# Ledger of designs, part 8: VH-VL binders against Chromophore lyase CpcT/CpeT (cpcT)

Target 1, 201 residues: Chromophore lyase CpcT/CpeT (cpcT), of Paulinella chromatophora (Freshwater filose amoeba) (b1x536)
Amino acid sequence: MSASLSQLVHQLSARFNNQQQAFDNPPLYAHIVVNCRPLVHLLPGSLLIEQSYAMDPLKPYRIRVLRAQTRDEKLIIFSYSLSDEQKYWGSVYEPERMLKIEEKDLQAIEGCNYIVRKKNSNFIGEVEPGCRCLVDRKGVTTYIVSKFELTNKGEMRTLDRGHNPVTHEQLWGSLGGVFEFNRTTDFSKEIPYDWIEEWKK

## First folded at step 4 (VH-VL)

Design z23 (from v1 with heavy chain D106A Y109I; framework fv_sibeprenlimab)
Fold by ESMFold2-Fast, scan of step 4:
Structure z23 (fold): chain C 201 residues (1-201), chain A 120 residues (1-120), chain B 111 residues (1-111)
Amino acid sequence: as target 1 above (201 residues)
Amino acid sequence: QVQLVQSGAEVKKPGASVKVSCKASGYTFTSYDIHWVRQATGQGLEWMGWINPNSGNTNYAQKFQGRVTMTADKSISTVYMELSSLRSEDTAVYFCAREFWSGYEAFDIWGQGTLVTVSS
Amino acid sequence: EIVMTQSPATLSVSPGERATLSCRASQSVDDYGSSYLHWYQQKPGQAPRLLIYGASTRATGIPARFSGSGSRTEFTLTISSLQSEDFAVYYCQQYNNWPLTFGGGTKVEIK
């Protein structure tokens, strides 16, 4: 659904911050900034996402390209890594650098796509099941269970856990509960009027 | 109304396989994951695994890996759980259950259960 | 795996009285500040029915006499004024770690 796809991309296109949650609960929640900015020079639905500690915003602990699309009338966010991630660290703050990202720099991450459902006025996305979204962290391989919820009021909630691929025991994840973000900057105005609507094929 | 309806009781010999069905109605079949839980007579509940009916992706409890297979048929809104190499210890009521999103992934709708008896 | 222990195994109560059921986890079932602990009711010959999820939230259609509390490893289900239809086995379940695990159950009996 084109209208739902457009709504999803607009609601994702923002800078999110959990400052209030982190300040209220310093031992449980790190202060995180999530920047999700449209890559308007690439295929419609393409977004650069950087997740960083607020104290070090130009050195993201995670950088990806996301591509929201409708496939067989389902909303899916495809996940891509960059061939040279460090080259683009902090580029979400510098449009000139961000615009140098090309299609050939994108590598699909199989198993890490989000399946998105619209529930009431909110979008709920979950990493595809099958325990195949693998992440290596300091020599430990885990599969990710990841869930997000976006509201039309600029709120985002996330839940991330890492599990052992063989035993399925949880190996990492926050002790503080779901992360609660609020939109601090709106990047949706950078989306061209016809970017998603005109995409055909 | 939302329902999960399971196939009828089965009697099997050791070494055989059993395939239990779970038919969903009253909701969008592909939007909710289905779990399988079994219960031996007079005993507690034991989780076996889950399936995403949309993608067909599965995750099984380690003790059942190699013996259990879960599948989904979207055309008839039905999930199947097949357990092979049956032992007498597999005698139990097998339940399918729907996982609902409330932030806590609880099982809100259950099938009526299918008794599988394994005896020589 | 997380081992769930329920006590008592059997609880005898009269209609109109309060029943208190305990559930203990071998390690915390809290993650991200939320308790992934659920309670189910099962009557003979029937499937389990969801009563409480997230330690304290009543499922749709569940009477107000049922309440849940607790966090981390210690949880309680309370039935404030027991009705005849409440005589059943009650199971707690955790959804914090794989594999998912259930308690052994508490049977609430009349008398």
Scores: ipSAE 0.007, ipTM 0.457, lowest interface PAE 11.5, mean pLDDT 84

